# VH-VL binders against SWR1-complex protein 7 (SWC7): the designs that were tried, part 10

Target 1, 125 residues: SWR1-complex protein 7 (SWC7), of Kluyveromyces lactis (q6cpf9)
Amino acid sequence: MSTQNDSIALLLLQITLYHQQELAHADSSLSLDELLVEPIVDNTVVEKFTSHSMVQIYAPELAPLNIRSIKGLISDLFTNTNIQEPKNLITLANHYYSERLNYLQEEKIPELIQQMKDEYRKLAE

## First folded at step 5 (VH-VL)

Design s03 (framework fv_enfortumab)
Fold by ESMFold2-Fast, scan of step 5:
Structure s03 (fold): chain C 125 residues (1-125), chain A 122 residues (1-122), chain B 107 residues (1-107)
Amino acid sequence: as target 1 above (125 residues)
Amino acid sequence: EVQLVESGGGLVQPGGSLRLSCAASGFTFSSYSMNWVRQAPGKGLEWVSYISSSGDYIYYADSVKGRFTISRDNAKNSLSLQMNSLRDEDTAVYYCAREGSGWLHYYGMDVWGQGTTVTVSS
Amino acid sequence: DIQMTQSPSSVSASVGDRVTITCRASQGIRSWLAWYQQKPGKAPKFLIYKASSLQSGVPSRFSGSGSGTDFTLTISSLQPEDFATYYCQQANSFPYTFGGGTKVEIK
């Protein structure tokens, strides 16, 4: 497991998740429960992800991706992530967050764990 | 096209030092994590050290902690392993290996150097 | 540290045989296991990642399975170029650890 790949997967899932939450909040005709399983991926998700500093620095090959490619990456996460819970954006994000957390905890770096939590909290703002 | 080329191995006395280098070409070195893996004569593979693509995260096998230092120079596409206080049990072929090609599906070491031999004589 | 135990340490086989190699982790590693092939005098070659995903360019006769603590590498029909030593490696946590290797040798 590459820590960079897990962090990028978590970033994509969190950006996608927060976008679905914003869409459901703005439009009462949209069901968040349905969007968690079949998310809407539009230019907002693509631009937030591809312009993010983590992608620019650690995964620059992902920067030129379009909507179709980003949908493909999300689809891959749904297909290839091995979890026992029903798959949705929250359970997938929790899985990758747990992977990242286990990596940091094994190295006994509590400050970085807290920083990671704070960084993902800011995505909701 | 994608290559890792190692250098710096040799014969050294116990307590001595050696610096291994690994030159990367044919890919964006700064986008990949790097590993050192060694193999003693007639024995299996032993992981030695890891450095993240940025250089911010570094890990060592317990057997080398405090004696070996991994580093990288992304501007020069090079990886280094500084080996101090060498012991007989450090005798091995040392390989550099990259990690993280592709993205979600690559969590193994997909490209390896040819290895450089380190012999610590007692 | 996570200990990786491979069995057998060696196996004698003929071309066309089905060969299975096992790898056991001392604690759960989910699916974070890679398999490598090493021929005498050469660097290891990456075969399988995430327990069961075949690396591009690796023949389809190679397959991996398992999750958690118990894993297998299978060669469905052994070819002359497959006589080598095979290693599993866990990537679940640092330090990374390799299995002791399984030498597949000609009968």
Scores: ipSAE 0.000, ipTM 0.538, lowest interface PAE 12.4, mean pLDDT 85

Design s04 (framework fv_enfortumab)
Fold by ESMFold2-Fast, scan of step 5:
Structure s04 (fold): chain C 125 residues (1-125), chain A 122 residues (1-122), chain B 107 residues (1-107)
Amino acid sequence: as target 1 above (125 residues)
Amino acid sequence: EVQLVESGGGLVQPGGSLRLSCAASGFTFSSYSMNWVRQAPGKGLEWVSYISSSGDYIYYADSVKGRFTISRDNAKNSLSLQMNSLRDEDTAVYYCARESGWLHTYYGMDVWGQGTTVTVSS
Amino acid sequence: DIQMTQSPSSVSASVGDRVTITCRASQGIRSWLAWYQQKPGKAPKFLIYKASSLQSGVPSRFSGSGSGTDFTLTISSLQPEDFATYYCQQANSFPYTFGGGTKVEIK
């Protein structure tokens, strides 16, 4: 099962994950595997997250957060998410994605499943 | 350093079975979805199967559906392909390949094994 | 299933030439297209993702363009190591499908 908080956690993890991938592709000196465990959080991550329509509509209290606060949220996800595989941005994001997808499939909401997939693909662009 | 190594290929008679394995090293295997891709002699690439990082989501090409089973063991950093009811048209080099995308956002396959040869013939 | 058509099936070229390979999807795939290079006897090498983004370590003479259904891979100045077969692959939906390949061979 998933809550609204799980959806917001997934959004944050996805934005952070795609940013690490783009950084590693742009700079060959950066190891993606290292960034997946110790991600770089800068204004790109903050602005993408806080300006996202999901945050603006469903979690407006998160809109004024800064880099320090966003780093804190990510740290909390690393410490509090219970998974058996080693923790990194991919395994955490996959966990929340699976939780959200299972919830939507159980509720039989195909339009929201497609919307979810489209929003997260858009973050990669 | 990041490496995939296939094994288990060989010569088999039509109707027979083979199990292919793919050993992963140099990266966190449990974080990546995996693919099997094959290539018949002198032909192009053909996608065979996909398995998500957790193992919960699996897809197959229509040509192998019902005959092949993809699985993974994240504790052993291993990917497998069980091939049953083999046909002449299954003759190919089989590659395992790591998905570069996440959360069902697919970029393509960034790391490939060397391939293992499967020949189905009497 | 989404069918991927590559053209030409082969092209003869000389070092220094500009080579263009095209890939067409039977339905819209947005920008979810990858390009691969395969040399004889070797596994494919990942070149381009999201239609136009170069994989780290790939020379800048390689470029990709297009969206929707029509895509191109361009090698601006062909080098000896570029003689290979090139494949496009749609990453939009399962089943994944590859183009038939384009062999870039010595003139």
Scores: ipSAE 0.494, ipTM 0.855, lowest interface PAE 2.2, mean pLDDT 90

Design s05 (framework fv_enfortumab)
Fold by ESMFold2-Fast, scan of step 5:
Structure s05 (fold): chain C 125 residues (1-125), chain A 122 residues (1-122), chain B 107 residues (1-107)
Amino acid sequence: as target 1 above (125 residues)
Amino acid sequence: EVQLVESGGGLVQPGGSLRLSCAASGFTFSSYSMNWVRQAPGKGLEWVSYISSSGDYIYYADSVKGRFTISRDNAKNSLSLQMNSLRDEDTAVYYCARDYSGWLSYYGMDVWGQGTTVTVSS
Amino acid sequence: DIQMTQSPSSVSASVGDRVTITCRASQGIRSWLAWYQQKPGKAPKFLIYKASSLQSGVPSRFSGSGSGTDFTLTISSLQPEDFATYYCQQANSFPYTFGGGTKVEIK
């Protein structure tokens, strides 16, 4: 997918993971392992995601989404992302981290190297 | 270098109110969850409240629920505790403390202020 | 709520002694246990996190062990500056809870 869509997907997964980590931390009867299998989307996740500057700037069509719609987005990521078992929020997020790292390696690192070369030439003057 | 400084303690009558403040310096305050912990004279440590780095997750000890409100202002690097309907048993030194945690890891509180004394007495 | 039971409540010791303090959780907390040192009139000092990891700047004579429900703090060779009250704290879930404290007193 596009690097921007991968970044938005990673943001959503990161918000959801952080939320579930906090829920597990708050309630000693909850197992983080259980929470990692099923995404918990409530108003906290919705507000965090839809109000995020990344969404506001790069995916404003996602700003009016509700709980049901965001659950659907996460479900789609589980269904359509090719990851090896076990299939959970961590392995899904790791897939998108890898995509981001590949993007940096293939596009951004060459770009940064070129910028450094340009700065070096300027410094030599 | 890394510091937390509490203020706002004092003497109040039962049923009264106080607002405690904690000023943070030397670190990126907005990246850390914060706690209030108290200690009654000659007694042990008692956790009071927690607020996440964003302010979206807030937890209280049962003894203070409905009476105390934790808040933070990341632009001002400050943490607050609004204490209402104060009782004799709220008499304690109140510490603000930085939560030390990693991803899926919960380590404890690594930086503490010097404390501010709250005395509830008639 | 998770209750933290600390023992002993006090111990009298001499410089050079090995001191062991125990902490028991009423339910499993994995390794999410911290140890603190507090001297009279001072704020607590962070000693150990994740049951056995020593905080930077803390002397190597301090060590922690345990997992699940039973934990120990050991001071291998007590120094004059180690006379203080020690607290365990579970960070596994809210509410955070502390042990009752162990006062290490000079003999």
Scores: ipSAE 0.015, ipTM 0.676, lowest interface PAE 6.9, mean pLDDT 86

Design s06 (framework fv_enfortumab)
Fold by ESMFold2-Fast, scan of step 5:
Structure s06 (fold): chain C 125 residues (1-125), chain A 123 residues (1-123), chain B 107 residues (1-107)
Amino acid sequence: as target 1 above (125 residues)
Amino acid sequence: EVQLVESGGGLVQPGGSLRLSCAASGFTFSSYSMNWVRQAPGKGLEWVSYISSSGDYIYYADSVKGRFTISRDNAKNSLSLQMNSLRDEDTAVYYCARESSGWLHTYYGMDVWGQGTTVTVSS
Amino acid sequence: DIQMTQSPSSVSASVGDRVTITCRASQGIRSWLAWYQQKPGKAPKFLIYKASSLQSGVPSRFSGSGSGTDFTLTISSLQPEDFATYYCQQANSFPYTFGGGTKVEIK
């Protein structure tokens, strides 16, 4: 259950991070470094997250959330995630990726480990 | 009722400075992003600056970057615009405006406007 | 920056006329377009958001349409209180940009 929650947290962070990178790429006046600690959450992030199959299947209670509620979830992740590194979207995503990877290694599901690694490669781009 | 009231406008020499203020009442100011929008005499609307509800995301029009600074004090329900190195083309009525908020998008447009404060840059 | 072009810059019309105002974005803005009405000496009034959603309290004779780059504001039966200048604004990205305005004046 908690591991499913970690997967949902990773999904939210990944979607949010990709959106910040797209925004910064399109507009050179936007500082990616600033967006990594105070991300822009708009309809694109909300729709991508709430319509995602993982949310529909494993966290349907999150499907009706709006921009403010999603921003609240992201703020909670910043507040409640205990990491040694300075907190930003990348370091938080790395934390949840590592938690998920450790769980999959414990369960010995190598095909899902490869999927996680592929997604992480995209996240870091 | 929701209300925004601007102040601080006046006559100033080119190269001078002015600080505009906007007092908010009737709503939870700390929950809304805010804008400054100006209008030169007989001309159209020109967006000047945006500040997020937290104060941490700030954007400026290219014409004012490096000269104007937007800020807010959520404890005092107040928005400010510090204007430095003023030029003739900065002559305008300056409005503060609240960002409209909805369930799926925060950036709908501006639903509440102040009455405006006049800035005249003239020798 | 996204340039917003409004046409016409002015239109002369009579009470009861159908008035259409066009707004064109220099690049795609999806549906993130707002329309405002401004009367002389007054602050702008919010009319429409998300290209076609009417703000509460705005008369049903006002309607908006369009997506992407081409948008239209329509006043189906012009009333005396509708003589004003109308502005579009893109909310897709910073910096926010307004159209140049369309003055609807008495014929």
Scores: ipSAE 0.000, ipTM 0.528, lowest interface PAE 15.8, mean pLDDT 84

Design s07 (framework fv_enfortumab)
Fold by ESMFold2-Fast, scan of step 5:
Structure s07 (fold): chain C 125 residues (1-125), chain A 123 residues (1-123), chain B 107 residues (1-107)
Amino acid sequence: as target 1 above (125 residues)
Amino acid sequence: EVQLVESGGGLVQPGGSLRLSCAASGFTFSSYSMNWVRQAPGKGLEWVSYISSSGDYIYYADSVKGRFTISRDNAKNSLSLQMNSLRDEDTAVYYCARDSSGWLHYYYGMDVWGQGTTVTVSS
Amino acid sequence: DIQMTQSPSSVSASVGDRVTITCRASQGIRSWLAWYQQKPGKAPKFLIYKASSLQSGVPSRFSGSGSGTDFTLTISSLQPEDFATYYCQQANSFPYTFGGGTKVEIK
């Protein structure tokens, strides 16, 4: 229960995954499959997350967090979220995506539901 | 309906400048990385430039680096390519293409393309 | 830059034929290879991603295989609408690079 918290969690995971995919594309020596297992939190992730409008408006207490604190948040998400094997960033993000989709279904926002389903489908396979 | 519509192509003299635009509709533009791809008459596809969904990551082909500038305006759902110091070899059809990259991925390829806009650099 | 070498440059085929097109990367690209189809006067159409995954809406006669440096696009039974130019593209690293294209022509 906490639509805002689930949205913020998904935002953090989205930013982290997107950053790791950019790193893999910029450096062919990095394995994308390996990067998706372990989160990489650096200043780019911290700055993008803490300066995001959703965080500034709906979770301003997260704005002063540093690398260690953000790593802690992601670690807490892994610990406190019951996800199916394999346990990695994709399956964790998919869990929060599912929660977000369920919320939109309850609020009956059909145009956003289709967008979310399309993004999920591409990421899942 | 998911669409990309290019504009701004035309005839220009060597050394001139031209600005291409791409208008996106039917999807959340701010969630997708975008590409420009060109094709010279009778030749193959050549990737030109990439911009990430946020605009933070930008890449160019060596042939255009320093002369072309890719940019986006997520509030207006538009992508732009500013082309300076144009050369005869820049003559091509320019396509705006959505990287199949989306909210949580972006390593697949380009899944939505515009119709293309023709740039002719005459000597 | 990663160079993509595509062969053959053209192939003449009849309806019902099996057509194979190869694509070689100058260095390892894992499975980050896409295939496109382009008909004259049209924008390219996305066919295959991650070397072997068929894009939604693409006929099952199209298939991709390979990993690392050597890749193949196969059309199991060529149809009239399949006469087109095909391109491979690596998405492993920037700059993105395309193969030179293979034109599939009517015999």
Scores: ipSAE 0.006, ipTM 0.582, lowest interface PAE 9.2, mean pLDDT 82

Design s08 (framework fv_enfortumab)
Fold by ESMFold2-Fast, scan of step 5:
Structure s08 (fold): chain C 125 residues (1-125), chain A 123 residues (1-123), chain B 107 residues (1-107)
Amino acid sequence: as target 1 above (125 residues)
Amino acid sequence: EVQLVESGGGLVQPGGSLRLSCAASGFTFSSYSMNWVRQAPGKGLEWVSYISSSGDYIYYADSVKGRFTISRDNAKNSLSLQMNSLRDEDTAVYYCAREYSGWLRSYYGMDVWGQGTTVTVSS
Amino acid sequence: DIQMTQSPSSVSASVGDRVTITCRASQGIRSWLAWYQQKPGKAPKFLIYKASSLQSGVPSRFSGSGSGTDFTLTISSLQPEDFATYYCQQANSFPYTFGGGTKVEIK
């Protein structure tokens, strides 16, 4: 995925993870460990995700999605994301966070630093 | 400087109402869950209520459920606690406290506290 | 609701002493336990989260341990500024509950 798509995936995973943690805290009978693997998607998750500014600006085609469609997206992330650790919401979110961070550090920041060095060197000479 | 300042405490008669406020500054208020915690004179800490960063998840201690209402205004960086049907046992110093959570909500604790506002329910 | 029991309710100690405070949950809370310090007339101060992780700025003489139902807070070498009341708090499920507190008093 591109940086933009990775950011949207991370957003969905973060919203879902936060929701699962709140559900586990509200109901002691719900195991957070189980919810991290089999998340519950309800209107809270859908509304938070589809109304988010990142979705509105960068992925407006996702705005009309319903519970079934969002469940499908999360299921796809569980199925298609390759990680060596056990798959759960935390390890999936860490994967997408690392992808985004690597892009900034390896692609964007070095590019900007190199541009600044080149400009400084040309001005000095 | 990260700061929380409570206000709205006072003397009230049993059955009366008070509204507490908590003003947040020095941090992105909308990114943090908030708590109200109280302490009766000479007693220990008692958790009162929680509100998530968005305001969508709200929880109360059994002793205040149905009488107290927690709310927040993220545009104004403020937290509120509406207290109705007050009882003698609600007499306490009320603290607002920011919920510390690691990235992805990996751990919990209250890392920033206000100075407290005193609520006295009598006569 | 999860009940949190602290022991002792108070302890008299001298500067340089090792102080251990225990906290027991009525049911399993994994590692979702925080510790706080409170001095008279002041708001509580956050010390430890997730049972054993020290909050930034808290002296290394403080440590936490335990998981499930039994937890301890240890002060390895008590300093004058450590005389205070200490509270544990579970964050495993709502309602959040605090222990009754342990007052560490000067001998």
Scores: ipSAE 0.007, ipTM 0.596, lowest interface PAE 10.0, mean pLDDT 84

Design s09 (framework fv_enfortumab)
Fold by ESMFold2-Fast, scan of step 5:
Structure s09 (fold): chain C 125 residues (1-125), chain A 123 residues (1-123), chain B 107 residues (1-107)
Amino acid sequence: as target 1 above (125 residues)
Amino acid sequence: EVQLVESGGGLVQPGGSLRLSCAASGFTFSSYSMNWVRQAPGKGLEWVSYISSSGDYIYYADSVKGRFTISRDNAKNSLSLQMNSLRDEDTAVYYCARERSSWLPYYYGMDVWGQGTTVTVSS
Amino acid sequence: DIQMTQSPSSVSASVGDRVTITCRASQGIRSWLAWYQQKPGKAPKFLIYKASSLQSGVPSRFSGSGSGTDFTLTISSLQPEDFATYYCQQANSFPYTFGGGTKVEIK
């Protein structure tokens, strides 16, 4: 829809994706394939999303949300995103990333994503 | 469809310089970090250099640091490796490789490779 | 720098054999380990990411396991097209480092 809302959707999907990856890494009984279509949303996802600077600056109405509300937002992304591929966190995130690029093809999003990946790699230790 | 094509390899004398290029097509080049990886004759793979999608983050293997410079031109969909002060041990096939760009912050892997360009440092 | 030690350096095997290749990191790399297959005269092919996740299109006879420092690549029933050299690569930190490779040869 809107460029701002697409950026917030990307953020939520990215935080959720990362969390599912960490859960699957920590607990071998959890299937990443299953988590990508039925993600686990706990206080870690809620805290990371609602405290994020993008949410605080561009979507402050989302800052008070709890686990149930965040699950609702993710469910809305699954039901309302029109893609032909199987719907999972990766294909949803790629959709919102691509849609954002239609508006900002030579600007910040690829750089921010790569910067975030590079910063996370540095924080591993 | 998705393709990387290296060029610029050749025979060069020790102490000489050479510039390798990698032409990308079939994907949004500016969204992917890129790597150079080399392989000496009969030897294994050796990572050479990395450049982020923006060009802001650059890393080198110790063996080439100070001699090689990686760069990219996102408007031209091209990656380059400037090689100075070449040594016999730099003789190798040089591959450019795309590092998969995804929303998973710790998913890394080189999913698309060029065919390689041969660099020979000798007489 | 993180050193990747791969063993064995070569293995002779027959079609139908189970082949196991080991990769050891000199320090913890969590699960940031990729596996590649390379056939003579060809560029490497991406097989596995995050130690155990199979790349789309890679046959299910390939599997990866391990975390931290010790990793394995297993081919459960070797096929003719699997004779190749296999490499592990850590992506935990720069510089990226590859293992020395394991050549899977026809017996």
Scores: ipSAE 0.000, ipTM 0.529, lowest interface PAE 12.2, mean pLDDT 83

Design s10 (framework fv_enfortumab)
Fold by ESMFold2-Fast, scan of step 5:
Structure s10 (fold): chain C 125 residues (1-125), chain A 123 residues (1-123), chain B 107 residues (1-107)
Amino acid sequence: as target 1 above (125 residues)
Amino acid sequence: EVQLVESGGGLVQPGGSLRLSCAASGFTFSSYSMNWVRQAPGKGLEWVSYISSSGDYIYYADSVKGRFTISRDNAKNSLSLQMNSLRDEDTAVYYCAREGTWGLHYYYGMDVWGQGTTVTVSS
Amino acid sequence: DIQMTQSPSSVSASVGDRVTITCRASQGIRSWLAWYQQKPGKAPKFLIYKASSLQSGVPSRFSGSGSGTDFTLTISSLQPEDFATYYCQQANSFPYTFGGGTKVEIK
């Protein structure tokens, strides 16, 4: 609903997406296509998300969450995000990213758009 | 603007060690995974090692596992490859290469390469 | 490990020719295949990612196709600067593996 909630959702989706890509690359028995719709959430995802500066500053109530709670948040994003295309981590992340870009573009702030692109690219960890 | 520059190559005897470095400039180094790729004289490309943008995920080719160690320092924009117990078959030009693997436009491809540094292992 | 087989190992061609290079994976790699161009004494240049996506700045005469195990790189009308060795690389799983290369030579 809020711009900050959209940013936190994008952060979670991006961290989760990165982790699925890394797991699929390490283990050929894992299908990335399947992980994009039913992602594996382990301590790596939890630690990267809960330790992120955006969570610490803007959503500190999310910092103590465990694996089960993070899985719940991801499940909620899959259930409640209204998009026309089939839902997966990529289509969901693209939705939230586009909403964020539209907001910044409407405010005519080109530099902040670039900063946001750089920030989410840094999540490639 | 975007550049990768390797250094540290040279001539060593079998069983010796070398440390290769790769200096990155013109881009946000911490946003990219990095690879080492080598090429023996007159031969094709051979992938050597990978390190994720955070350094949390590291992989090696079977031929170098246990002998080579990849590492990175995101604060210094540098990538390293520590090579121990060198063998004749490790003789090659070693390239560092940037890989775009994450974000909304992930692509799993090595889009920027250094010029290479030559390692010669000879008895 | 996934073995990548390129064919042919070399091809002789003239400017204006259509050149097709094939790459075959020993097991399914979905679309996780990249193509590179290498000129003598130079580092490889990135051409194509995810089997068919052209890297920005690469001429449109280059195209890639395929999925699963069988892939092709096509140069629709060979130019003088295209004489080089081409490599495919799978990024589906570790270890990453390259094809043996295809040298495109002047006829």
Scores: ipSAE 0.005, ipTM 0.564, lowest interface PAE 11.1, mean pLDDT 85

Design s11 (framework fv_enfortumab)
Fold by ESMFold2-Fast, scan of step 5:
Structure s11 (fold): chain C 125 residues (1-125), chain A 124 residues (1-124), chain B 107 residues (1-107)
Amino acid sequence: as target 1 above (125 residues)
Amino acid sequence: EVQLVESGGGLVQPGGSLRLSCAASGFTFSSYSMNWVRQAPGKGLEWVSYISSSGDYIYYADSVKGRFTISRDNAKNSLSLQMNSLRDEDTAVYYCAREGSSGWLHTYYGMDVWGQGTTVTVSS
Amino acid sequence: DIQMTQSPSSVSASVGDRVTITCRASQGIRSWLAWYQQKPGKAPKFLIYKASSLQSGVPSRFSGSGSGTDFTLTISSLQPEDFATYYCQQANSFPYTFGGGTKVEIK
């Protein structure tokens, strides 16, 4: 029932994951495995998330959030989501992606599955 | 049909400039990172430049830093490479290539779609 | 920069042969290695990502293995359409780098 909340969670996780992959690729001294344990939330993540059209339309209460608040949201997702070990950004994001995909497959909506995949790639930048 | 088509190659003198274009069709261009990769006659592949889907992250090979500029226009589904201060060693076939990804994950796992290339010859 | 070294630079083989190509990174790249096939006059074709994952549409006779610095591409039973040059590429960090290529030639 919370497909919009799941979409917003996926958006946040995808933006965060993409940002950390960019950081790891820019600096070979940074281990991607280690970066995926702790979320890195800076102004880039905050601005991309809070300015996104999905947030503006479906979750406008999240638009004024700062770094501390966004870190809190991600922490809450880790605490409140039952994910298999290892617990990291990849497994957390995979959980929300799977929830959304399962819902759309149950409802037999192939067009929306493709739109979801395209939109999340775009949202991650 | 997913397709990339390069254009703009030609013969230029050392020190000259040239602008390459890459036209994308059949997929959501704005959702993918793009690369330029070149290949000198009879030699192997050499990575040239990367631009993220948004254009926020840009990287260059050391051999082209300060001389080449990668850019994209997501509204026009196009990628560009502005090449300045060209050298004989820049002679190559230039390919544009899309960086693939599995599902929703951003993995930087490789270049899954390539154009047919455009030839740049730098010679006096 | 991370240097990628391929060996051999060329190999002569017959249809039905098992062909193994190696790729070594000058420093650890985890599993961030892709393999490509290039035929004369053509753009490269994506074969394998993340060292061992086969791209959709690529024949199952192709396989990849390795992690860290040492990687291999194996063609279990060479077919006529497999005569080409093969390249490895690291995606661990910028700048991206390719191996020098391995040409698989008719014996």
Scores: ipSAE 0.013, ipTM 0.625, lowest interface PAE 8.3, mean pLDDT 83

